VH-VL binders against q9nrl2r1430to1533. Designs and how they scored, part 12

Target 1, 104 residues: q9nrl2r1430to1533
Amino acid sequence: GGVHELSAFEQLVVELVRHDDSWPFLKLVSKIQVPDYYDIIKKPIALNIIREKVNKCEYKLASEFIDDIELMFSNCFEYNPRNTSEAKAGTRLQAFFHIQAQKL

## First folded at step 10 (VH-VL)

Design g82
Fold by ESMFold2, fold request of step 24:
Structure g82 (fold): chain C 104 residues (1-104), chain A 122 residues (1-122), chain B 107 residues (1-107)
Amino acid sequence: as target 1 above (104 residues)
Amino acid sequence: EVQLVQSGAEVKKPGESLKISCKGSGYTFRDYWIGWVRQMPGKGLEWMGIIYPGDSDTRYSPSFQGQVTISADKSISTAYLQWSSLKASDTAMYFCARQGYDLKGSYYFDYWGQGTLVTVSS
Amino acid sequence: EIVMTQSPATLSVSPGERATLSCRASQSVSSDLAWFQQKPGQAPRLLIYGASTRATGIPARFSGSGSGTEFTLTISSLQPEDFAVYYCQQYNNYPLTFGQGTKVDIK
C-alpha cells in the first residue's frame, strides 16, 4: 500500500494497544513463561511484532495487515478455552477491531 | 540505530538511595524487554532482572529480588534501577541491555548501554 | 537454576591461530545460548545467538555450535582486536545465567 495506508495501520495499532482488552496481545508470548505455547501455536504474532512490521513498511496490502491481526485473535482462541479471561478479552478486542477496520 | 544511553557514574555512601537510568532510542521502546546486569570489579556478568515497559511486567533474579527496584517510564523511553539503601557490596558496573526475540518465544540481549559505575564507600 | 561453566578459564593463542571456547550447561538449554565479547572498560557485545547465528555485523571468523548442554565458540584466524573475555549465556529459563568467562590472551 501507500503512505496513507501505512499511517492508517499505525493509527489502528495505537487504538488496539490502548484498548483495555489488549493485555493478552501486547507482546510475543515468552517460551519461559508459557512453556507449552509453542507446542500448539506455530505462527505466533502479537501487537509488538505487528507494530514493528508497520514501522518497517512490511505490509504491502491492507489484507496482509488484517490477516496478521486476525491470526493474532485466532491464536488466542486456539490456545485458550473460550471461557478464559484471555479468550473473552480476545472476543471483545476483535469486535473493536472490526469496527475500527472499517476506516481502512 | 538502536542506542541505550545510561546515566553517569555515581559515588555514594552506605545507606544512601540511588536511581540510575537507561534511555533507549532508535526503536519502539515500549515493545522490548530491558534488563539490568551487574559486573562487580574484576568479576563476570550477573543478570539482575528485566522489565517490559509496555505493561511493566517485571522479573527479578532471586539474588536481587527485594534488593533493587526495576522500573520504566515508557513516555520518556527510560528504564531505571534503584536502591533504597546502598551497601559497599553494591560497588559495581551496571549495564542495561535490550532483548530481541525470535518467533519461537526466546528472548536474548542484543544491544547494551555503556555502563554506569557505582562506587559505595565510607 | 542452570549453571553455565566455561572452559578454559584462560586461553593463550597466537594471532592468526584458531581459538575454541567451551560452554557447558547443567541441564539442556536447547539452542537458547548466546555468546558475548567484552573488552576492558567496555560493554559486552553480542556475537552469537541461537547457539550458531551470528549477530549483525559480526565477522565470519566467529562461529558457534552445539545444542542441549554442550556449546563451542570458534574464532578462526584470531585478530589483535579479538583478545578479550568471552561469556556464554543461556536464555532458556529464569534466572538467566552467564558463564564465568574465558579470557583469550595473546600467546
Scores: ipSAE 0.759, ipTM 0.926, lowest interface PAE 0.9, mean pLDDT 94
Fold by OpenDDE, fold request of step 24:
Formats: sequence, structure tokens, C-alpha cells
Structure g82 (fold): chain C 104 residues (1-104), chain A 122 residues (1-122), chain B 107 residues (1-107)
Amino acid sequence: as target 1 above (104 residues)
Amino acid sequence: EVQLVQSGAEVKKPGESLKISCKGSGYTFRDYWIGWVRQMPGKGLEWMGIIYPGDSDTRYSPSFQGQVTISADKSISTAYLQWSSLKASDTAMYFCARQGYDLKGSYYFDYWGQGTLVTVSS
Amino acid sequence: EIVMTQSPATLSVSPGERATLSCRASQSVSSDLAWFQQKPGQAPRLLIYGASTRATGIPARFSGSGSGTEFTLTISSLQPEDFAVYYCQQYNNYPLTFGQGTKVDIK
């Protein structure tokens, strides 16, 4: 309880979520929607999961947080061909992330 | 502690509109699917649909598609179920429920609201 | 849709005895199967998910088994608070579907 200033990780997650290209990353991919996803992706992750980890203070180092974000993008590029809207969104969001991550 | 608190019982007439609510707390509301389940008097459970508050992604059961509207306001951690024109057959208990998930991409209902009784009679 | 069928409709058991509830799916749902307990005037409570994993706070006397199309919920030693209606539910495909329920009452 109580009001406090957001941590750098919390703020960055908020910025990522608010970005126009965050839509492929907001939630864990459903196996119902994408039946073959988990045949390919073995370490699934999404912004909601990353936010949960931030809230639980599971990231002790910035590098750990960055690794999960990069994993999220890696999964996107592994599953989605380069010409898909998901991959294109991922490319733009990752570029945004790399700029913001300099603040960490 | 995760909690879902639903709005109070409703007594309505056929043809009236209705919007009931489900407020989540104890977790990040926008980051979890939330669904509605109908239970008619003395009957079993029926999945109606789900919504992801973070992006308003919504899925309906074919049986309820076009019959109800599911929505959410993430700014106040609240999901809604509404009817434009109630029928007597809409008389039932309505539960909201959160979906948890596993890392294999499966989503299951893990927390439930207390239910909202809707009675529609002339 | 995937039809979930529970049996028996009613199961009469004495306190302390084992209760075995069955749930069958019309097609494979893998392990995407949950069990819920519902008491009169209350909301359903999650007991088991992933066919065999107990939810947080659920007593060890509750166990789930099975995969594909045949599933079982077992209450090893029925306690007074266990008399209720139990539902299975598949979440392997849309629409999500529940069994019709099994009522466990006192013998």
C-alpha cells in the first residue's frame, strides 16, 4: 500500500506497453489462438509476465530485466517471418527499447 | 489477495437493459483475462466469453455472441457484462472469473467473483 | 464444441470414504482440464488445473488424473465440507465447456 515513485523498470514497462507497436507483446500467446507456437517457442514471455516479475522484485540487475525483454523480441522474430506485422512491430518496439534502455 | 467483487442482485423486466460489473483487486487487472460464466437456476456452468483488459481483446461463446456485450475499464479495474434487452430466460446467476495461465499457453479460471443474481420477470 | 460428460450424476458417500468422479471429453483436450467445487450459494472454487495440479490452498486429499479424453477427480477421504457439486472444464479449445456436474452428497 501507499503511493511511491515507479522504479526505472516499472517506468520502462509502462512506456513499452503504451507504445503503438506493443500489441504483439501485451499478453502470453494462447495455444488456442496459435496452436503451433509452443512447438517452436520454448521460453515464452510477454510484457504482462515481465511486469509481474518487476512487481515481485525478481530483477536484481538491469541486465536480467534487459535479457527478458530481449528474449521477448527474440521469440517474436523466431516465430514470425520478417514481413509480418508482428515482426515489423517488434523491430520498431525493440529499437525504442534500446534507446530507453540507455537510461538504465 | 486476488479478489473479484461483483455488483449486487438485479430485478428487471423483459425488454429492459442491464449492465453488471466485476471489480478486480490484488493483482494487475489489465494483465489477466477475465470472463463471464452463466448459471441458470438449478443448472450447470456456461462459458459466455472473456476479455483482456489490456487491449480489450474479446472472445465470445457462439451461444452468447450478439446476445451480450463484454467490456472492461482498466482504469478502474472493472469488467462489465451487459444486455440491451433482457429476456425472462436471462434469469440466472452470473459469475466473473479471472484466467491464470501456464507457460504452455493454457489459460484456466483461478479466481471467481461471488456472483450476481439477475432475475427477469414480468 | 467439445462436450464434457461427468459421471455419476450423483455420488453418495459416507464421511471418511473415497470418492471417485469421472469426466469424459468428446475429443482430446490434452491436459487442459480443470476441476471446480461449488457449494450452494457460493461461487465455484478451483481445485485442480492441468488435469493433475492442485490449486493453491487445496487439501492433499483432492487429486486429479488423466489426459486426452478421460479424467478423474479423487477425494481420498471425504470430509464434511466436501459435500458439494463438482464440475470439470476443458480449456483446450473454444468455446470453453463445462461438464454437467457431479453432486457428492452424504450416504
Scores: ipSAE 0.924, ipTM 0.959, lowest interface PAE 0.4, mean pLDDT 97
Fold by OpenDDE, fold request of step 15:
Structure g82 (fold): chain C 104 residues (1-104), chain A 122 residues (1-122), chain B 107 residues (1-107)
Amino acid sequence: as target 1 above (104 residues)
Amino acid sequence: EVQLVQSGAEVKKPGESLKISCKGSGYTFRDYWIGWVRQMPGKGLEWMGIIYPGDSDTRYSPSFQGQVTISADKSISTAYLQWSSLKASDTAMYFCARQGYDLKGSYYFDYWGQGTLVTVSS
Amino acid sequence: EIVMTQSPATLSVSPGERATLSCRASQSVSSDLAWFQQKPGQAPRLLIYGASTRATGIPARFSGSGSGTEFTLTISSLQPEDFAVYYCQQYNNYPLTFGQGTKVDIK
């Protein structure tokens, strides 16, 4: 049921955060640190925001949760060239996510 | 309810070390920046620095860089501000404060601790 | 650093009257401007963020306006509990900086 799905989302976020390659995604990008970020990325999101949405029960469907996670990765690949540490971390974390998401 | 509770008042002598604390509750501590703000007696507010407990990312004001150490222990939802050697001029009220955020990438202080009074005198 | 300058230093106002506080930034801070209220012996309290958005629980009599370098905090009808020091703060660039404060006291 919905309660079980919510718990699954919580657990998956925990697993993503604990992953070694989560560092680019832990927090919303600061425009002070990256001044041009929001000129490029129009739907910013990060794991802390996703966790908050989970905690607030804003995800009614697994697809909504997955969409936000995929958006997070999409933003990373849109902003960061492939040869950057961020993009490489994102690639690995996304692969991990895809495996874990099969359990949803 | 978001709350920041700071450690009690301190009376110290010059040269002594000190570590004060700020415990957050009512929210996911690791997911929000937390900062320290100094207020000397009868004076205004001065930003000292911030830390993101989730990854220990830390930013200091140039005026406080190397003068204090900001740290956090996310396992107990606590942030710290410490001095290795206090000076009389460190006498002040010290506030911790959480930064909220907007989706435009801005972070603003939205909740504050009650403050910790530090008195340094010989 | 971005210098925040508030005026006036002290504003004497009678209860029920309008109070207007000014905050100027030495360079543009866009809308990344917050207003805080601090009463004696208390911690600052967030009133306004994003230059014009009231924080949760803040009475409607408080309003913020402005962008770039000029900002205003308005208290439409001063209540007894509003006598305090008010600080503006920019969070557009590091280091984060506060104005020197405006004291609103009773006329």
Scores: ipSAE 0.922, ipTM 0.960, lowest interface PAE 0.4, mean pLDDT 97
Fold by ESMFold2, fold request of step 15:
Structure g82 (fold): chain C 104 residues (1-104), chain A 122 residues (1-122), chain B 107 residues (1-107)
Amino acid sequence: as target 1 above (104 residues)
Amino acid sequence: EVQLVQSGAEVKKPGESLKISCKGSGYTFRDYWIGWVRQMPGKGLEWMGIIYPGDSDTRYSPSFQGQVTISADKSISTAYLQWSSLKASDTAMYFCARQGYDLKGSYYFDYWGQGTLVTVSS
Amino acid sequence: EIVMTQSPATLSVSPGERATLSCRASQSVSSDLAWFQQKPGQAPRLLIYGASTRATGIPARFSGSGSGTEFTLTISSLQPEDFAVYYCQQYNNYPLTFGQGTKVDIK
């Protein structure tokens, strides 16, 4: 109930950030560093933004939290070809996430 | 409330090392870029570089690459600016500043520390 | 490197009057332009970002406009606390660069 879900969201974000394959997802992509990113990705999201939303209690349902995490991976696969280091990291982190999300 | 508190003024001699600090509070420190800006006496503002404390991703102005080290310790919410050997020309005010962001991937300085005066003479 | 040039170097304005500050970029910075105010002995404070968006808590008398290479900061009715140095800064590309500043003095 409410408080327990917020703790679970917080714990899951901590586990995702700690994972070795989190490096493509830690921060919102910089327009300077990746100039064409925002021509392709229209709903940007990253772990730093998701953590702020958890901290501000912006997720009312576990499904909303899960949707943002899945959007994060979907953006990665849309922008990056499957054989890139980013996409491979995304695949491994997403698999880890699916295991952890069973707690929600 | 977002706050950046810098270490106190320093009086140093040429050739000495120095590490000044910038402690962030009121926000998730590891999730925001922190930059350093120099202001020489009577002069304007110069960007030195930025660091993302979450992964230590660091970008330097070409003018300062190799002259200073920017680092962070996210466990104590603190960013650092460091010289291995100070010169008289390093005499200046040094500011840290946090970057906010928009969802179009632009980053802009939104909160500033109070500044650290570094004086290098004799 | 994108060079930011401010004019005038000093602007003398009577209290209650309008001040207009100019900032020019050597190449397009789109709308990735911020304005800062700095008073003697103090840190800069953010006034405007995105060329025209006021930062939280900034009075409505401050407004920004422009895009590309030409930008203005307008203070619609100068108050005593507005006498300061004003800097523009582009964040469209590295290195991040500031203009040299415009000092706003009482006339």
Scores: ipSAE 0.733, ipTM 0.919, lowest interface PAE 1.0, mean pLDDT 94
Fold by OpenDDE, second read of step 18:
Structure g82 (fold): chain C 104 residues (1-104), chain A 122 residues (1-122), chain B 107 residues (1-107)
Amino acid sequence: as target 1 above (104 residues)
Amino acid sequence: EVQLVQSGAEVKKPGESLKISCKGSGYTFRDYWIGWVRQMPGKGLEWMGIIYPGDSDTRYSPSFQGQVTISADKSISTAYLQWSSLKASDTAMYFCARQGYDLKGSYYFDYWGQGTLVTVSS
Amino acid sequence: EIVMTQSPATLSVSPGERATLSCRASQSVSSDLAWFQQKPGQAPRLLIYGASTRATGIPARFSGSGSGTEFTLTISSLQPEDFAVYYCQQYNNYPLTFGQGTKVDIK
């Protein structure tokens, strides 16, 4: 049910945050640090934002939660070239996510 | 309800060390930047620095870089500001503040602690 | 650093009257401008962020306007509890910087 699903989302976010490759995704990118980021990325998101949405029960479907996580990775790959540490971390974390998401 | 509660007033002598604290509650502490702002007696506000408890990412004002250390313990939702050796000129009110954010990558102080008065005199 | 300059230093206003506070940035800060209210012995309180957005719980009599280098905080009808010091702050670039403050006192 909905309560169990929310708990699953919470747990998955915790696991993502604890992962060694979560560092590019923990917080929303600061435009002070990356001035051109928001010229390129139009739907910014990060794990802290996703967690807040979970806490506020904004996800009614697992697909909505998954879509936000996928958006987070998509943004990373859109902005960061493949050879960057961010992109490489994203690749590994996304693989981890896909495995965990099968349990949802 | 978001709340920041700071440690009590301090009376110190020059050369002494000091660590003051700021405990957050009513929100996920690790997920928001928290900063320190100095206000010397009868003066305005000065940004000292910020820290993201989730990964301990820390940023300092050039004026305070190397003068203080900002840290956080996310396990107890607490941020710290510390001096290794206080000076008389460090006498001031010190505020901690949480940074909220918009979806445009901007961060602004939205909640503040009550302040910690630090008095340094010989 | 971006220097924020507020004017006037002191603004004397009668209750019920309009108060207009100015804040100037030494270079453009876009709309990354916040206004804070501080009363004696208290911490600053966020009034406006994004130059023109009222923070939660802030009365409608407070409004912010401007962009780039010129900003204004307006109190449409000053209430007794509004007498305080007001600070503007830019968060467009590091280091974050505050104006020197405008004291609004009773005329």
Scores: ipSAE 0.875, ipTM 0.945, lowest interface PAE 0.5, mean pLDDT 96

Design g82
Fold by OpenDDE, fold request of step 15:
Structure g82 (fold): chain C 104 residues (1-104), chain A 122 residues (1-122), chain B 107 residues (1-107)
Amino acid sequence: as target 1 above (104 residues)
Amino acid sequence: EVQLVQSGAEVKKPGESLKISCKGSGYTFRDYWIGWVRQMPGKGLEWMGIIYPGDSDTRYSPSFQGQVTISADKSISTAYLQWSSLKASDTAMYFCARQGYDLKGSYYFDYWGQGTLVTVSS
Amino acid sequence: EIVMTQSPATLSVSPGERATLSCRASQSVSSDLAWFQQKPGQAPRLLIYGASTRATGIPARFSGSGSGTEFTLTISSLQPEDFAVYYCQQYNNYPLTFGQGTKVDIK
């Protein structure tokens, strides 16, 4: 992507990380902490990984960046029941993301 | 280039407090776990604990739980290891190390600091 | 905790010869096994992770194999700079644990 798009991705990641509901998404899930996670989730991702991809200029299109963010939420909802704190946080953060993504 | 630079050697007496540091550079400090490893004189490596600077999530080895405190200040890319009251048996080399990861959810130490020698003697 | 046991304690090898180091886990650690090299007065250096993947910049003469409870580090042709202590470490379960080390010395 262009320089302007890259900057927009960086800024959006910063805003997501700073959000109060980012805690389930800050780091890649550890298999030690969640032994069955990788039996269920086959395309793991987190904000630290997305930031690294942004820094490495791996996103050439906004759609690619958006797809990874949506994958992150999808994984959360797939693994966590609706009544969990993780799922509820994910719901709120995703809503925030959808508003911010309109600027892309 | 990823680098971990630790604070200098310490000479202390039993009962004194101590806080040593480990500064990371060449990567996004807040996005990687940092661990501490003890090596007593002429002995092997012992895992003490790890911390994720991004959210301060901290894990201790049972052997070191309550014996030391691990912390981090992501604003200056620095991790810390501290004692409230040193013992002679705390004499050792202390290493900090970053954990890299794979997409299978495993975390392994990939970069190490140069070590900080702590000598505790009356 | 998972106990890591290395053998032999000391391995005497001549330059140019093959060195074989063993590491055993008290229970399965899958492939979550790393090998480190440490020279006197220096920090450990990552050689192998995931039991068999060489870290960046590590010479091809170093190779790791094994899974579950039995692991091996092989140095195909020992170079002068390879004389050191080698540690295995499991990162499959807390607490993370290291082997007691194998010293590779000059025969």
Scores: ipSAE 0.923, ipTM 0.961, lowest interface PAE 0.4, mean pLDDT 97
Fold by ESMFold2, look of step 11:
Structure g82 (fold): chain C 104 residues (1-104), chain A 122 residues (1-122), chain B 107 residues (1-107)
Amino acid sequence: as target 1 above (104 residues)
Amino acid sequence: EVQLVQSGAEVKKPGESLKISCKGSGYTFRDYWIGWVRQMPGKGLEWMGIIYPGDSDTRYSPSFQGQVTISADKSISTAYLQWSSLKASDTAMYFCARQGYDLKGSYYFDYWGQGTLVTVSS
Amino acid sequence: EIVMTQSPATLSVSPGERATLSCRASQSVSSDLAWFQQKPGQAPRLLIYGASTRATGIPARFSGSGSGTEFTLTISSLQPEDFAVYYCQQYNNYPLTFGQGTKVDIK
């Protein structure tokens, strides 16, 4: 916990955002662009929101940060069938995240 | 504090090009939509379009599609509105504005730039 | 395109009195409605979003209500600094659209 973990969270978010497979997760899904999304997904989250929470020091434990990242992937898999480009990107980014999260 | 600072007033002739800017500070620029709004002299507000600087996702009002280019350079936290050939009817005040969000997927303008007056006359 | 219609065009109100501004949408916008204040020579500022939520730093005398197609901005006790043009704006669908404005003048 504390200052070192917050710096690590910032670094991990930067790495996730830079990853080629981040495109489904960069911003909160727009209700205009995907009208049925919020009928299905009740705990929405995206990398922009997670970065804001890191910047505001809202994560007190690494587990809280990890839970939000895993929720992001879980939402992707719940909304998107596994054969979609979105779900495939999620699978690859999640694998990358698991490797990087060992550094926390 | 969130601030949007726009480039200065412009006096142009028909047919000239123009690129005006909007620099954001006090927040993570790439993580928020930025929009452009036109206000013609003595008239109301018109949405022109929005861009997400993080991935350059850009949406235009049908009234402005093909008439202007909206772009951003996230490395310098700056959004742009650009004309390739100005018309006298482009004379207006142009505002940039940032969009905040809620957790129901709605985006709304929360902070505005000071405006850039563009005058196009022969 | 969702047309936003404001009424009245001009509202004359004495300081200290209540001002009530109406905004109507041509189709439902749920609660995806914002109110902005614009003074001469200035940028708009956000007053209300989500039809009824006051933006940060907005005085409690400003309140919004409504859902669907009918919306109201109320200024409970008009102050000298409240004389301005007020715009509603829907953000339920593209294109994003503003009402034509209501000018609030001192009576």
Scores: ipSAE 0.779, ipTM 0.928, lowest interface PAE 0.8, mean pLDDT 94
Fold by ESMFold2, fold request of step 24:
Structure g82 (fold): chain C 104 residues (1-104), chain A 122 residues (1-122), chain B 107 residues (1-107)
Amino acid sequence: as target 1 above (104 residues)
Amino acid sequence: EVQLVQSGAEVKKPGESLKISCKGSGYTFRDYWIGWVRQMPGKGLEWMGIIYPGDSDTRYSPSFQGQVTISADKSISTAYLQWSSLKASDTAMYFCARQGYDLKGSYYFDYWGQGTLVTVSS
Amino acid sequence: EIVMTQSPATLSVSPGERATLSCRASQSVSSDLAWFQQKPGQAPRLLIYGASTRATGIPARFSGSGSGTEFTLTISSLQPEDFAVYYCQQYNNYPLTFGQGTKVDIK
């Protein structure tokens, strides 16, 4: 809620996107590029979608914003085996997110 | 108001290089695929390729792979289409277009630039 | 490569009448099908995506249907501004491909 909190959401998204391990999360997974993804993941989300929702003021509570980011990581761990580059990147970015989220 | 504004018409000779541009505004440029589509005089539409400016992920149609370079500079919200050596057969209208998405992972062209006419003749 | 075939090549229709345009894919594209309108000297304009969803700002007289390999664009009560070339385009797989177009003419 409110203008100050929405600015914090924007800043957090910027920091997530800048992180070296953001590459699996920058854009919604393409069905063409990863054909079986949507057989497994039923609530897809990515940083581009989250940024659009912030820009449109669709998050009314910080918990809603946090839930979408946690969903993003949960999807990554559900789809990707733990030894993959994607899952390792997700683990590191999630840890970074938890540190940055303290500022909300 | 999503807008894609392309660079102006070009008249070139065979063998010359060319880089045309497409500037996006009214949206977060780095978060949307942008593609290039060719329309030869009196002909239909041909997909050339797409780029995601956020990470430079680039996909080419087999017909254009190695024939053109698609690039983007997200710092100035601009995508590019480039030839190193033009041919007369490159004479065409070139459109840039942005892709929207759905939550099933499909991407579709939703907004188009006005087109750039490239004429290559000797 | 998925070949998109449109029919008819040209459709002559009087203003106020209904136009029906067909698009066939050489293999299933599910519902990953868009329709575009292109007027002379202009850029294409998205009409329909997902086979049946109207894009923002598109009048209700435009409707799309179909899935798999067979798709239809219907324009009810044609207006003077609707005389144009219409393209279908699949986005189910690379390369992305367009149909050859259907020209909708007066008469």
Scores: ipSAE 0.753, ipTM 0.925, lowest interface PAE 1.0, mean pLDDT 94
Fold by ESMFold2-Fast, scan of step 17:
Structure g82 (fold): chain C 104 residues (1-104), chain A 122 residues (1-122), chain B 107 residues (1-107)
Amino acid sequence: as target 1 above (104 residues)
Amino acid sequence: EVQLVQSGAEVKKPGESLKISCKGSGYTFRDYWIGWVRQMPGKGLEWMGIIYPGDSDTRYSPSFQGQVTISADKSISTAYLQWSSLKASDTAMYFCARQGYDLKGSYYFDYWGQGTLVTVSS
Amino acid sequence: EIVMTQSPATLSVSPGERATLSCRASQSVSSDLAWFQQKPGQAPRLLIYGASTRATGIPARFSGSGSGTEFTLTISSLQPEDFAVYYCQQYNNYPLTFGQGTKVDIK
C-alpha cells in the first residue's frame, strides 16, 4: 500500500458516504432496532467500519478493500427483500461503486 | 487520541434558554453515536438520548423527550444539548459520551467528556 | 424500562483484598452490559463491556462475568486508586439504564 493507496481508498469511501443512496450503509445495524439482523447476517460491516480500517492501514491489497465493500452489498441483498428501499439503494450504490473501483 | 471536550460551567435562572456543547477530536466524529447523560447532585447516571452526527439520527429517553433537544454539526465535530426554558430541577452535571460498537450491532459508551455543570437557581 | 439493581450499596475493603460487586437486571440483557468507574469530580471511565471484555488500558485486575440477569465485577487485588463508585449499565434495550452505583470505600 503506502500513502497513495490509502488516499485512493479514503477518497472512494468519502464518495460512497456522500452518495444519496448511502443511508442504509453509514453505520452498523443496531441490534436494538433490528433484533433479527444478526441471526441472519454472520459477517456484518458498514461504511464507518470500512473507513476505520482504511484509517488504521488494515487493507494491504485493493482486493481486500473491494471484498469488504462487496460484503456490505451482499449482506444488504441477503437481509432485505428486493422491493425494499434498502435493496434499491444498495443496487444503485453498488453500480456507482463498480464504476469508481475501476481505477483501483 | 480520542477526546471529548465540553463547554464550561453555566449558572442560569429558571426560564432561561441554554445550549451546551461537546467537541470530539482524534477520531472520525461523524461515524460514532454521541450520547448525553445527566447526573443530579449526589445521584447516579441517567441516559438522556443519543445522536449519530453522520445522518442526524436521534433517539431520546422517554423521560427527556420534549424536555431537551439534541443536535450535532458534523462540519465542526460538535454535538449539542439544548433547553428552551430551564427549571431548577435541571441543576446537574451533564456528560457527553461516544458510543463504540461491536460487530453484532451493540453500542456502548467508551469515551466520556469531562462534564458541564449546570446550576439553575433564582 | 429495564431496572438495574446493584449490591452492595457500599463495600468496605482494605488495599490488596478482592472486591466483588453485583448487578442484577429486571429482565435479560444478554451480554449487553458495561461497567464504569467514577471518582469524585471526574467523568465515568469504561472498565468492561459485553459483560466480560476489558476496555483498552484497563488493568488485568478488573474482570467481569455473567449473562442474562446476573452480573459480577471483580477487582482481584484492590489498589488505592480503585476506591471509587462503580456503575453497571445495560445497552440491550431502550431506554439505556444504569444501576444506582456501588461505592467502594477503604476499610
Scores: ipSAE 0.798, ipTM 0.923, lowest interface PAE 0.8, mean pLDDT 94
Fold by ESMFold2, fold request of step 24:
Structure g82 (fold): chain C 104 residues (1-104), chain A 122 residues (1-122), chain B 107 residues (1-107)
Amino acid sequence: as target 1 above (104 residues)
Amino acid sequence: EVQLVQSGAEVKKPGESLKISCKGSGYTFRDYWIGWVRQMPGKGLEWMGIIYPGDSDTRYSPSFQGQVTISADKSISTAYLQWSSLKASDTAMYFCARQGYDLKGSYYFDYWGQGTLVTVSS
Amino acid sequence: EIVMTQSPATLSVSPGERATLSCRASQSVSSDLAWFQQKPGQAPRLLIYGASTRATGIPARFSGSGSGTEFTLTISSLQPEDFAVYYCQQYNNYPLTFGQGTKVDIK
């Protein structure tokens, strides 16, 4: 979108990054550090990639931005068992996102 | 345009401390790994380590673990390489380099700083 | 540690000729291989990543091939500005490692 939508996406990313539970999502998972990740996750995404797409105006619709954020959480839950710190952080950050996305 | 600008040449004595810098511009600094690479006089390239400024996640080559400290200050888009006590064998050119990525989780050096010559002599 | 071995150490080539540089990994690095050019007093420049993908702004005369343990950089019509040292570098596993370099000289 327009200037208002770009500012809103940008603000949402800033708020997600500042949240204490953002740590599993800040950067694209490294194949060296997590060798089996890309055997399981075929549509990888992270906050650094989403921020770049916002900065390059690659989201035409708010739904496209929301889809990438939800994909990020879906990947977390697919790769990580629910009792892990990563999955618990994902659950809390997703709840925060849903509250913030209502402003969109 | 992505640029990495390093601090100027240094002439030091053995036992002195040193912190050299690498300032990134033209991209979101906190969202890209930054690495340091040593080139000794007349020699090839040696990876020293990398840092992700966004969360300070830091990885060292075993050859440099405990020998140097890699750090970053994302508020001023700057990465650092530092020694607590220089040796004559630390005389070398030091490069910083940014890593790009692909969607299979591979990271590769895409942009390089101009280098900082460090000379350590008695 | 994955050892990267380049050959030849020095390659003497006339302008307009083809240069072929070899890089061998001590174990598979898949396609996680980059080629860099370095001229005296300058920083390395990325030429090729992913074994065969040309970086932006790199002339078409540079091409890379290979996967696994054997890789090749080809310069199809050597230009005067191509005389430099060329390094391969694997990024498949830590520590990240460079080959020792191939110096391409004018014949």
Scores: ipSAE 0.765, ipTM 0.927, lowest interface PAE 0.9, mean pLDDT 94

